# Ledger of designs, part 79: miniprotein binders against q9bqp7

Target 1, 240 residues: q9bqp7
Amino acid sequence: VPQNWFPIFNPERSDKPNASDPSVPLKIPLQRNVIPSVTRVLQQTMTKQQVFLLERWKQRMILELGEDGFKEYTSNVFLQGKRFHEALESILSPQETLKERDENLLKSGYIESVQHILKDVSGVRALESAVQHETLNYIGLLDCVAEYQGKLCVIDWKTSEKPKPFIQSTFDNPLQVVAYMGAMNHDTNYSFQVQCGLIVVAYKDGSPAHPHFMDAELCSQYWTKWLLRLEEYTEKKKNQ

## First folded at step 6 (miniprotein)

Design x12
Fold by OpenDDE base, second read of step 7:
Structure x12 (fold): chain B 240 residues (1-240), chain A 88 residues (1-88)
Amino acid sequence: as target 1 above (240 residues)
Amino acid sequence: SPERLEEIIRKLEEAVKLFEEGKIEEALDILWEVLEELLELIEETGDPELYDILLRVFEALDLIDEGRPEEAIRILEEAIRRLEELIE
């Protein structure tokens, strides 16, 4: 049980989306400050086991690809992910519909993969927008806030070369999503609340993406786990 | 310790049972616990056999993600047998 419990949902915010669909999604810039990011917290609080597994995976990949090959692979994965997010931002942004969409960005297997998900996405409220939890003292950059099948969600887009049909296979991604939710729900820059999360795993080959929907109950469960990770991070920093 | 290995075996058996019952998510949770426990033992003992078993459990996870649970179960059952041999 977390020592410093804080709610994921803000009771002062109404669950009713204010009727005014903002014509333009929010895009709050991430400010560089001393406040740790969600990603940093998660990375620094990985278990010894998780670190070991990742290191073993890395060593295996280096054995297969060589050191330079692995560096190139990592760089390519990163670049593909970045381009995918840029393409999604362009697709989901009303303003960019007027700009010459780089057709090359839209011609990816990952974009093909998520088409069936995008059909169920509407009411985009935020894109690539910073969130800050002032009380718990962490920040993050969320990918998207939108309605998925009529439920307002924090949506996190992921790329994978292999199937991830189960939420358990998405590693710490559920923690990231709920961390963003909790921060947004208590960030004064946002006037609305989210109760659901969505992890979308897009595939390079264009096969249908897997949506991992997180209802309020599941979000609450992962929120507890997030709080524990945050406490661990805080304790580690005090001892450094 | 034999006791730790016995616990790992118990968890693997439970995971297999859960898979057979169609409770895939619960089974996956247990498998991740098994992986953590195996890793701890490997760090302590340096036993290459445990490392091989760990890799097999990972293969099972990958097979589950690929929609091949029957093959995953076979691998897990093999892992159980190998662990039992270590206790003997």
Scores: ipSAE 0.030, ipTM 0.530, lowest interface PAE 3.3, mean pLDDT 87
Fold by ESMFold2-Fast, scan of step 6:
Structure x12 (fold): chain B 240 residues (1-240), chain A 88 residues (1-88)
Amino acid sequence: as target 1 above (240 residues)
Amino acid sequence: SPERLEEIIRKLEEAVKLFEEGKIEEALDILWEVLEELLELIEETGDPELYDILLRVFEALDLIDEGRPEEAIRILEEAIRRLEELIE
């Protein structure tokens, strides 16, 4: 049980659209801050299993590719992920942005992988937008807030070379999603409530992406785990 | 200790049962607990047999993600037998 318990949902907010909501998706820039980011908190509080797997993976890749090959491989993975997110933002943005997009961005295997998911996405309310939890003191940059199959979701786009058909295999991704959700629900820059999450794992070979939908109950369960990670981060920061 | 090994064995047996019942996500939750407990025990003991068993459990996780639960179950049953031998 976390010491600094705080609710994920805001009882004063609705998930229904209202007349004051912008017609264009929100894109609030993330500013450099002393306040820790979601990704920083998670990276600094990795589980024993995560640390073990990461180190083992690094050693195997360095043995296979050499140190220079490993650096090139990881740089390419990062670049592919960045381009995938840029393509998705372009696809989900207003018509003017769509006209300007590079056709080559749409030919990625990752983009092919998510086509069936995108058909069920509508009502985009935020894209590549900053969130801050003023009470719990953390920040983040979420990928997307939109309706998926009629439910307003924080949507996180992920790339993978290996299949991830079960949410348990996505590591900290559920924690990342609920951290963004809790921040957005308590951020004065936003007026709506999000109660659901969606992790979309896209594949390089174009095989169909795996969607991991998180209902309100599952989000609440992962929120408790996120609060424990945040508590651990805060304690480590005090002791260093 | 024998009590900790017995608890790990019990959890692995429960995970196998859940995989056999097609309750994959419940089984995976238990399997991740087993991995954490094995890592803690390895840190305390330095036992290379426990390290080998840990690697086999990770292989079972990969097999589940690949849609090969029958092979994963076989590996987990092997892990149970190896842990039982450490108690004896």
Scores: ipSAE 0.391, ipTM 0.775, lowest interface PAE 3.0, mean pLDDT 87

Design x13
Fold by ESMFold2-Fast, scan of step 6:
Structure x13 (fold): chain B 240 residues (1-240), chain A 88 residues (1-88)
Amino acid sequence: as target 1 above (240 residues)
Amino acid sequence: SPERLEEIIRKLEEAVKLFEEGKIEEALDILWEVLEELLELIEETGDPELYLILLRVFEALDLIDEGRPEEAIRILEEAIRRLEELIE
């Protein structure tokens, strides 16, 4: 794809707050569709390094836990991540959800880990909200759009058992963030422009989360890489 | 492919220099390029020495994430020496 013809930022949109901005966070539901999701595209186009690391990790874990233990472990990791996202949506929502809150949902080590980041988050504009890039034909469900230290960001909450103090160690997370950003900037359901990203890596033991802020220039660099992954996905789909 | 090995050595030397200067993110970008190039060479050659060098570079990445850059640098310097021996 001609990358110069598909910019991440929409020249027709402002990044400044205005009176048309919603007073409550947007929550557009994700509809079932044949259009690929960001996570599907990334999973189907993993780099050689990512495939190697994943297979090596699987082999080590199976040796340590057995096949049944590995399945239980991965299921628990998935559930912990899901609960962490649910807790963050609840914390950042202006009103309590109609569903009963579990006190334990709000007291995990992961929530303790992000407290210092949450203090710098304000002006929430979207939570657990669907985005679609109408021209490039992909969809996603982003975690959060809010101001972080005064900058409007697509914010992605991640959990990790190992320290991730450098953005390079977060693998495809930057690509995921810019894919959501580009989609939102070209989705008619949204009126504002996002130019920055934030990846927050939270830790189970409550150790301080690592924030990875992505300015407009860095977002543009990762956007180019995302377009290449999207092109690779499209080619692989034609060959299957 | 001595020219390809020389390029990998150059990148590793640059990464070591950047780690020594505290420019960790720039060094990490280069290390991920090295890993991709090593995997391509392993696929082409089947050389077990290249596989061992690949594992050492991954170990260096883990050490950097753990806040142990001096140990990572030593491992990368060992990797450089091993690659130089392959060129002769």
Scores: ipSAE 0.296, ipTM 0.721, lowest interface PAE 3.9, mean pLDDT 86
Fold by OpenDDE base, second read of step 7:
Structure x13 (fold): chain B 240 residues (1-240), chain A 88 residues (1-88)
Amino acid sequence: as target 1 above (240 residues)
Amino acid sequence: SPERLEEIIRKLEEAVKLFEEGKIEEALDILWEVLEELLELIEETGDPELYLILLRVFEALDLIDEGRPEEAIRILEEAIRRLEELIE
């Protein structure tokens, strides 16, 4: 049980999305502060099994590609991920703000993979927007806030070369999503609340992406786990 | 300790049962617990047999992600047998 419990949902905010679809999604810039990011917290508090999996994967890849090959591969993966997010931002942004859509960005297997999910996405409220939890003292950059199948969600887009059909296979992604939810729900820059999360795993080969929907109950469960990770991080930093 | 190994075996048996019942997510949760416990034991004992068992459990997870749960179950059952042999 977390020592410093804090609710994921804000009782002062109405669950009713204010009917006015904002004409333009929010894009709050991330400020470089001494405040840890969600990503940093998660990376510094990885479980032993997660560390083992990553090291095993790394060693296997180095064996197959060599050290230089692995570095190149890693760089390419990051670049592909970045381009994918940029393409999604372009797709989900209002047409009026769309600079010349680089048609090349839209021609990816990952974009093909998520097409069936995008059909169910509407009412975009935020894109690549910073969130801050002032009380718990962490920040993050969320990918998207939108309605998925009529439910307002924090949506996190992931790329994978391997199938991830189960939410458990997405490692700390559920924690990241709920961390963003909790921060947004208590960030004064946002006037609305989210109760659901969505992890979308896109595949390079264009195979249908796996959507992992997180209802309010599941979000609450992962929120507890997030709080424990945050406490662990805080304790580690005090001892450094 | 034999007691810790017995607990791991129990969890693996439970996971197999859950898979057979179609409760894949619950089974996966248990498998992740097993992996954590195995890693702790490996850190304490340095037993290479436990390390091999750990690798097999990871292979089972990969097979589940690939949509091959039957093969995963076979691997887990083998892991149980190997753990039982360590207790004897």
Scores: ipSAE 0.331, ipTM 0.742, lowest interface PAE 1.7, mean pLDDT 89

Design x14
Fold by ESMFold2-Fast, scan of step 6:
Parts: structure tokens; sequence; C-alpha cells
Structure x14 (fold): chain B 240 residues (1-240), chain A 88 residues (1-88)
């Protein structure tokens, strides 16, 4: 029965902090590899719902901005997201480890949006850090591993121009979070266990960010869906 | 807008009728049009109930692909009821 696939959690690991934990957050660099990334797997196995929604969004933007305008818009959205992640890494990192600061990165509407979430974040263990699943052979770059309201979480920071009150509005974000979680839990570069996820959707206008917390049971459910997407990717790769 | 929701309901009812008549391709054409209109309304309103209804319509499409039109019709009828509740 295929129901007994690879587990997301590693029973030999603990989420409890101990004296041997590093004093600074881990930041393992992501190296280019033949091993597929979480993003690549998800992009190549999109559902017909995701394809439809993405194509409709593209059509509307191209109609509004033109082909070149659409390219500039998507580049700007990417840059805004990159700056948001850089600001969060700066805020959550010890000052002694930072090589530079940018005042403008700390003042965006997105940063204002997440202030109430950041108040509940502590015990940062990893920032912008590479993960690799030892046996399933996939890689990823996670945003943050920290305690949120006392629970160790893989935290994924997202930017949005529209409200996302329900987790189903975040597309593959839950799959991305559990993929990183499962990889980290089986990656020899890390020694702790993460059992919870948090997707934080920040808004450009500074409206309060929406946190989507994923407990261990929900993470296990999404892990099963991620394994199916990974299997689909592997099958498509064989057929080429 | 109640008028826009009523238009979507009308199209879903026509799709159900076409599925019941075995006119699968004609019904699918209308169903894809419904998806486009639902997405536009979701992007304007941010209403999570509309997003839930969108997911139900996609489930109906999957059931049609699997050769299960009777179950697809039941899901579309649920979608119609949910949209009617949104009107008032």
Amino acid sequence: as target 1 above (240 residues)
Amino acid sequence: SPERLEEIIRKLEEAVKLFEEGKIEEALDILWEVLEELLELIEETGDPELYYILLRVFEALDLIDEGRPEEAIRILEEAIRRLEELIE
C-alpha cells in the first residue's frame, strides 16, 4: 500500500532549543545542482486551476501594460519581494553579523504590514538557508526558521497587493513550506526538527499581514500532496 | 453586484442542463466562461466564498474528465445554491 511513504518528521530530532544550538542563525548557501528545486517541481506540475489563474492574470496585465510593460511590472514585483526578504533578514539577524544596512529597506509598507507578526517571532535558527532532502533528492532555499508564538516554524514571507484571508488563496505556498520542512528535517546540515509552518502574506499598503499557521497535522496532509507533485515531476522527467 | 451573480447562476444552470442532455463539449464551454467570470469577481471583491465556489467548479471539471457527469452536476448544483445565498 503506497500510504507508507517517506515521513515529513524525523523522530530522532527535537524542536526544543538546547545549549549546543548555534548562537547565530544558519545560512547555508544554495548551490546550482542537477537536483530539482522545490520551485522547479511546483512550476512543472501545476494543476489546471493554477495554469488557468496564472494565464488569466497574465492576459489582464498584458492588456493593461503591453508586453514590455508586463515584463517591467513582473521585474518590479520580483524586486519588491527581494527587498522585502532582505529587510526581514536584516531585522531578524544579529547586528554583529550584518555587513551593511539600507534604511529604505526598513520603511516599506510591507514591513509595516508584518510588524504585529514580528513581535511574536523569536529564537531564529535559520535565515535564507539552503535545504536538501537527503533521500528524496530535491533542494530549496527557505526564508526563515524561528519560533512563532513559541512554536518552531518554517516561515515563508509573501507579498500581495490583494487580501488573502484563506490558505487556499496562497496556491502552492503550503506545499512549498512543507517541502522545505521535510528537507530540513532530513538534511545533515541541521540538527533540529520543525513540525509547524507559517505563511505570512504582507500587503503593500501596510494593512495588517495575514498569518496562515500550519500545525503538524496540516503539515502532514500537505506533505502527502507534495510527495505526489514530486512523483509527477519524476514521471514527467522520465518521459521528457 | 447581484446582477453579475445572477448571470453566473444562469450560465451554471445552462451548463447543468447541457450535461444532463449529454452535450458535454457545449457544457464545458459555458463552464470555462463561468470560471473566467468568477475569477474576475474574486479579484474585484476578494470574497473567499467565491474562491470556494471556483474550487468546486474545478472539481466538477475533474469529474467530467473522469467520466462522472452525474457527480459533476451535483457539485454544480451546490455551487448554484451557494451563489444564490450570496445574493441575499
Scores: ipSAE 0.007, ipTM 0.324, lowest interface PAE 8.9, mean pLDDT 80

Design x15
Fold by ESMFold2-Fast, scan of step 6:
Structure x15 (fold): chain B 240 residues (1-240), chain A 88 residues (1-88)
Amino acid sequence: as target 1 above (240 residues)
Amino acid sequence: SPERLEEIIRKLEEAVKLFEEGKIEEALDILWEVLEELLELIEETGDPELYWILLRVFEALDLIDEGRPEEAIRILEEAIRRLEELIE
């Protein structure tokens, strides 16, 4: 059990649609500050398996591509992910708030990969929006909050070169999702409750994306693990 | 220690059984526990045989993700046999 336990869900909030809900998706900008981000906390508290796998992957890629080739490859992967997120934000936004008009972004293999998931997504509440947990002191930038198959979810869009049909192979992605969820549920900029998560792994070749749905029970289990990682981060920072 | 290697063997055998039963997510949870324990032993002992076992387990994880559980099971069974030889 975490020493600083705090609940993921806010008992004073509802996930049901009501008159107080915004008519347009929220997009609160992320402010740079001293409060750690979810991704920072996770990067600074990686497990031994994650560190080993990442290091082996880097070594293999450098051997295959050279140091300059590896740098170019990782830059391209990052750029493709960024463009994928921009395309999804554009697709899910109302036309009056359309940010990007590049039709080529909308026709990528990654977008084709997620088509079958998108048909089940509706009622978008937030896009590329900042969250902050005032009590636990962390921030994040979530991708999307929308209904997936009728359930309000924090949705995280991921790209992968290799198949990821099992949630266990997504490493810290479940922790990232529940961290955003807990923050949003206690952030005064939002009025609704999210109890479910969805990790969508999209593929460059257009192969069908793998959805990893997380119900409230699973989210609660990962939330406990997130609190342990946050506690580890806080202790590590104090010992510097 | 032989006791810790025996625990790893038991967990790998359970994972193989779960894969054979189609309980893939339960088996994956166990494999990730095995990886953590192997990394700790490698850090403590520097044993190259344990490093070989670790790489076989990672290979099995990749095969499972690719929808190749029969090949993953064979790799895990090879790892089990090698570990049994280390304690004999």
Scores: ipSAE 0.127, ipTM 0.624, lowest interface PAE 4.8, mean pLDDT 85

Design x16
Fold by ESMFold2-Fast, scan of step 6:
Structure x16 (fold): chain B 240 residues (1-240), chain A 88 residues (1-88)
Amino acid sequence: as target 1 above (240 residues)
Amino acid sequence: SPERLEEIIRKLEEAVKLFEEGKIEEALDILWEVLEELLELIEETGDPELYEILLEVFEALDLIDEGRPEEAIRILEEAIRRLEELIE
């Protein structure tokens, strides 16, 4: 149990479309300052299992590829992920200029991987948009808020070289999603409520992406774990 | 120490049972608990045998993600056998 519990959902908000909601997806820019991001909190509070896996992976990859090969590999993975998110933002934007897409961006295996998921995505409310939890003092940049199979979700697009058919194998991704959700639900820049999450793991070879839907109960369970990670981060920061 | 090894064995046995029943996500939750406990024991003891058992549990996780639960079960059963030998 976290010392300073705070609810993930806002009882004053509705998850249904509101007539006052903007027709164009929101894209609020991230303002960086001393307030920690979700990504920083998670990076600074990695579990023992995550630290072990990361160190072992780095050592193994450097041994296999050499130092220069490892740098090239990680740079390429980062670039592919960036292009994947840019392509998705373009595909999901309702604006004419953003719907005109570079042909090469749309040909990636990752985009092919998510086609079956995208068919079930509609009612986009936010894209690449900043969230801030004023009370809990953290910020984040979420990928997408849209309806997936009729339910409003915080959607996080992930790339992976290895299959991730179970949510348990996605590491901190569920925590990242609920952290964004809790922030958005209490951020004055937004008027709606999100109660569900979706992690979409896309594959470079075009294999069908794995969707991990998180209902309200599962989100509440991961929210408690996020609050514990945030508490751990705050304690570590006091000691620095 | 023997009591903690017995608890890890119990959890691995439960995970194997859940995999055999097709309750994969519940079994995975238990395996992540086992990994945490093994890492704590390795930090305390420095036992290289525990390190190798840890690697077997990670391999089982990868096999489950690959859709190979029968092979994962086999590896977990070997991990259980190795832990039992450490007690006795």
Scores: ipSAE 0.407, ipTM 0.781, lowest interface PAE 2.8, mean pLDDT 87
Fold by OpenDDE base, second read of step 7:
Structure x16 (fold): chain B 240 residues (1-240), chain A 88 residues (1-88)
Amino acid sequence: as target 1 above (240 residues)
Amino acid sequence: SPERLEEIIRKLEEAVKLFEEGKIEEALDILWEVLEELLELIEETGDPELYEILLEVFEALDLIDEGRPEEAIRILEEAIRRLEELIE
């Protein structure tokens, strides 16, 4: 049990999005502060075994692709990820604010992969927006807050070359999502709260993306795990 | 050894510069070299601070994969600062 328990949900906020919420998604800039990001907390609380596995993966890839091939692969993964997020932001942004859609950004296997998910996405409230948990002292940049199948979610978009049909295969992504949820729910810049999370794994070949929906109960379970990771990080920093 | 740490710092600085120049591929190559050197050094020394710096570099790589190079650069700059403190 976490020593510093804090609820993921804010009882002072309404579960119903205010009908008066602006039609334009929020985009709060991330401020450079001494406050750790969600990603930083998760990475710095990885086990030695996890780091080792990552290194083994690298070595395997180098053996398969060669050094130059691996470099090219890594660069391509980066570029594809960036383009995918840019394309999604463009798609989910209101048409009136859409600068000239680079049609080339929309022509990707990843975009094709998520089309069936996008059909169920509506009521976009935030895109690439910063969240801060003032009490727990962490920050993050969330991809999207929108309704998925009528439920308001923090949505996190991921790219993969391999199928990830199970939420367990998404590593620490569930922790990231609930961390963003908890921060948003207690960030004064937001007037609403979220109770659900969604991880979408998009595939390069255009095969249907896997949506991993997280209901309020599952979010609460991962929230406990997140708090433990945050405490571990905090303790580690105090000892430095 | 201070010399090994200085080399790691140099590489990280170069990576940051390359990112700023838009040479992402070359920057990533250097970051992977840094990771290997850090891993070797950690295996030799068992220094927990180096391990944390390693994880920061991994975080930067993940952020790059997510299309967030500016945040990655900030993390790398912090890693450089921490390494410099170890040499002092």
Scores: ipSAE 0.017, ipTM 0.307, lowest interface PAE 7.2, mean pLDDT 85

Design x17
Fold by ESMFold2-Fast, scan of step 6:
Structure x17 (fold): chain B 240 residues (1-240), chain A 88 residues (1-88)
Amino acid sequence: as target 1 above (240 residues)
Amino acid sequence: SPERLEEIIRKLEEAVKLFEEGKIEEALDILWEVLEELLELIEETGDPELYEILLDVFEALDLIDEGRPEEAIRILEEAIRRLEELIE
């Protein structure tokens, strides 16, 4: 149990839509400041296993591609991910102008991969939107908040070259999702509560994406782990 | 330390049993604990055989993700055998 424990869910909030809810998905811009991002906290507190895997992967790729080739490869992977997220934002936006964005982005293998997931997604409330936890002092930029199979979820879209049929193989993705969830539930820019998460791992060859649904109990378990990572990050900063 | 090797062996045996029962996610949680403990022990001892066993456990994780649990179980059983030999 973390020393600075704080609840993930806000008892003062409902997950049900009401008449005051906006008809257009929220897209609050991320404001950079000294407050750490979810991504930064996770990057600075990787587990021993994650550090080992990352270092071995880097060494193998650099041996295969060279230093410049490795940089080009990682840049291309980043670009593909960025384009995938842009395509999903376009598809899920109710605005026609966004849906009319580059047609080539909408026809990728990654988009084919997620089609069976998208048919179960509705009631979009936020897209590419900033969240901040004022009490715990962290910020984030979440991909999507929408109903998946009738349950309001923080949805995180991921790409992978290798199959990821089990949530245990998605590394820090569950922590990222619950960190966004906890922040949104306590952010004054949002009025609703999210209790579920969804990680969607898409594949370049169009193979069916793997959805990893996280119910409230699982979210609470990962939230405790996120709080430990936050505590570790804070302690490391004090020792600098 | 023999006690730490015995604990790692116990966890690997539990993971194998869970995989055989089709409880994949529970088994994966245990394998990640094994990886952490092996890395700590390698940092303390510098034992190259523990390093090879670590790599085998990572390979088993990849095989599980690929839908090849029988091959993963065989690798984990070999890892158990190798760890048992180190206790002597």
Scores: ipSAE 0.412, ipTM 0.788, lowest interface PAE 2.7, mean pLDDT 88
Fold by OpenDDE base, second read of step 7:
Structure x17 (fold): chain B 240 residues (1-240), chain A 88 residues (1-88)
Amino acid sequence: as target 1 above (240 residues)
Amino acid sequence: SPERLEEIIRKLEEAVKLFEEGKIEEALDILWEVLEELLELIEETGDPELYEILLDVFEALDLIDEGRPEEAIRILEEAIRRLEELIE
């Protein structure tokens, strides 16, 4: 049990999205402060075993592709991920605010992969927006807050070359999502709260993306795990 | 060895420079080399500080993936500082 328990949901905020659909999604800039990001907390609380597994994966890939081939692969994966997020932001942004859509960004297997998910996405509230948890002292940049199948979610978009049909295969991604949820729900810059999360795994070959929906109960379970990771991080930093 | 740490610092500085120049692919290549060298040193020394630096470099990679290169650069610069302190 976390020593510093804090609720993921804010009882002072209404569960009902205020009917005033902001015509424009929120995009709060990330302020560079001494406050750790969600990503930082998760990375610095990785186990030695997790690091080892990553290294083994790398070695295997180098064996398969060669050193130069692996470097190229990694660079390409990174670039594709970035382009995918940019394309999604463009798609989910209101047409009036759309800078000239680079049509080339929209022509990707990843975009094709998520088309069936996008059909169920509506009521976009935030895109690439910063969240801060004032009490727990962490920050993050969330990808999207929108309604998925009528439920308001924090949506996190991921790219993969391999199928990830199970939420367990997404490693710490569920922790990231609930961390963003908890922060947003207690961030004064937001007037609403979220109760659900969604991880979407898009595939390079255009095969249908896997949506991993997280209901309020599942979010609460991962929230406990997140709090433990945050406590571990905090304790580690105090000892440095 | 101080020499190995100096080489890692050099590579990180080069990566930062490449990022500033917009050469993201080349910078990423160097960061992966840094990760390998750090992992080797960690295996040899068991130094927990090197492990923390490794994790920071991983975070920087993730931030770059998220389109936040400025934050990544800050993390890398701090990693350089921490490595320099280990050599002193």
Scores: ipSAE 0.016, ipTM 0.283, lowest interface PAE 7.4, mean pLDDT 85

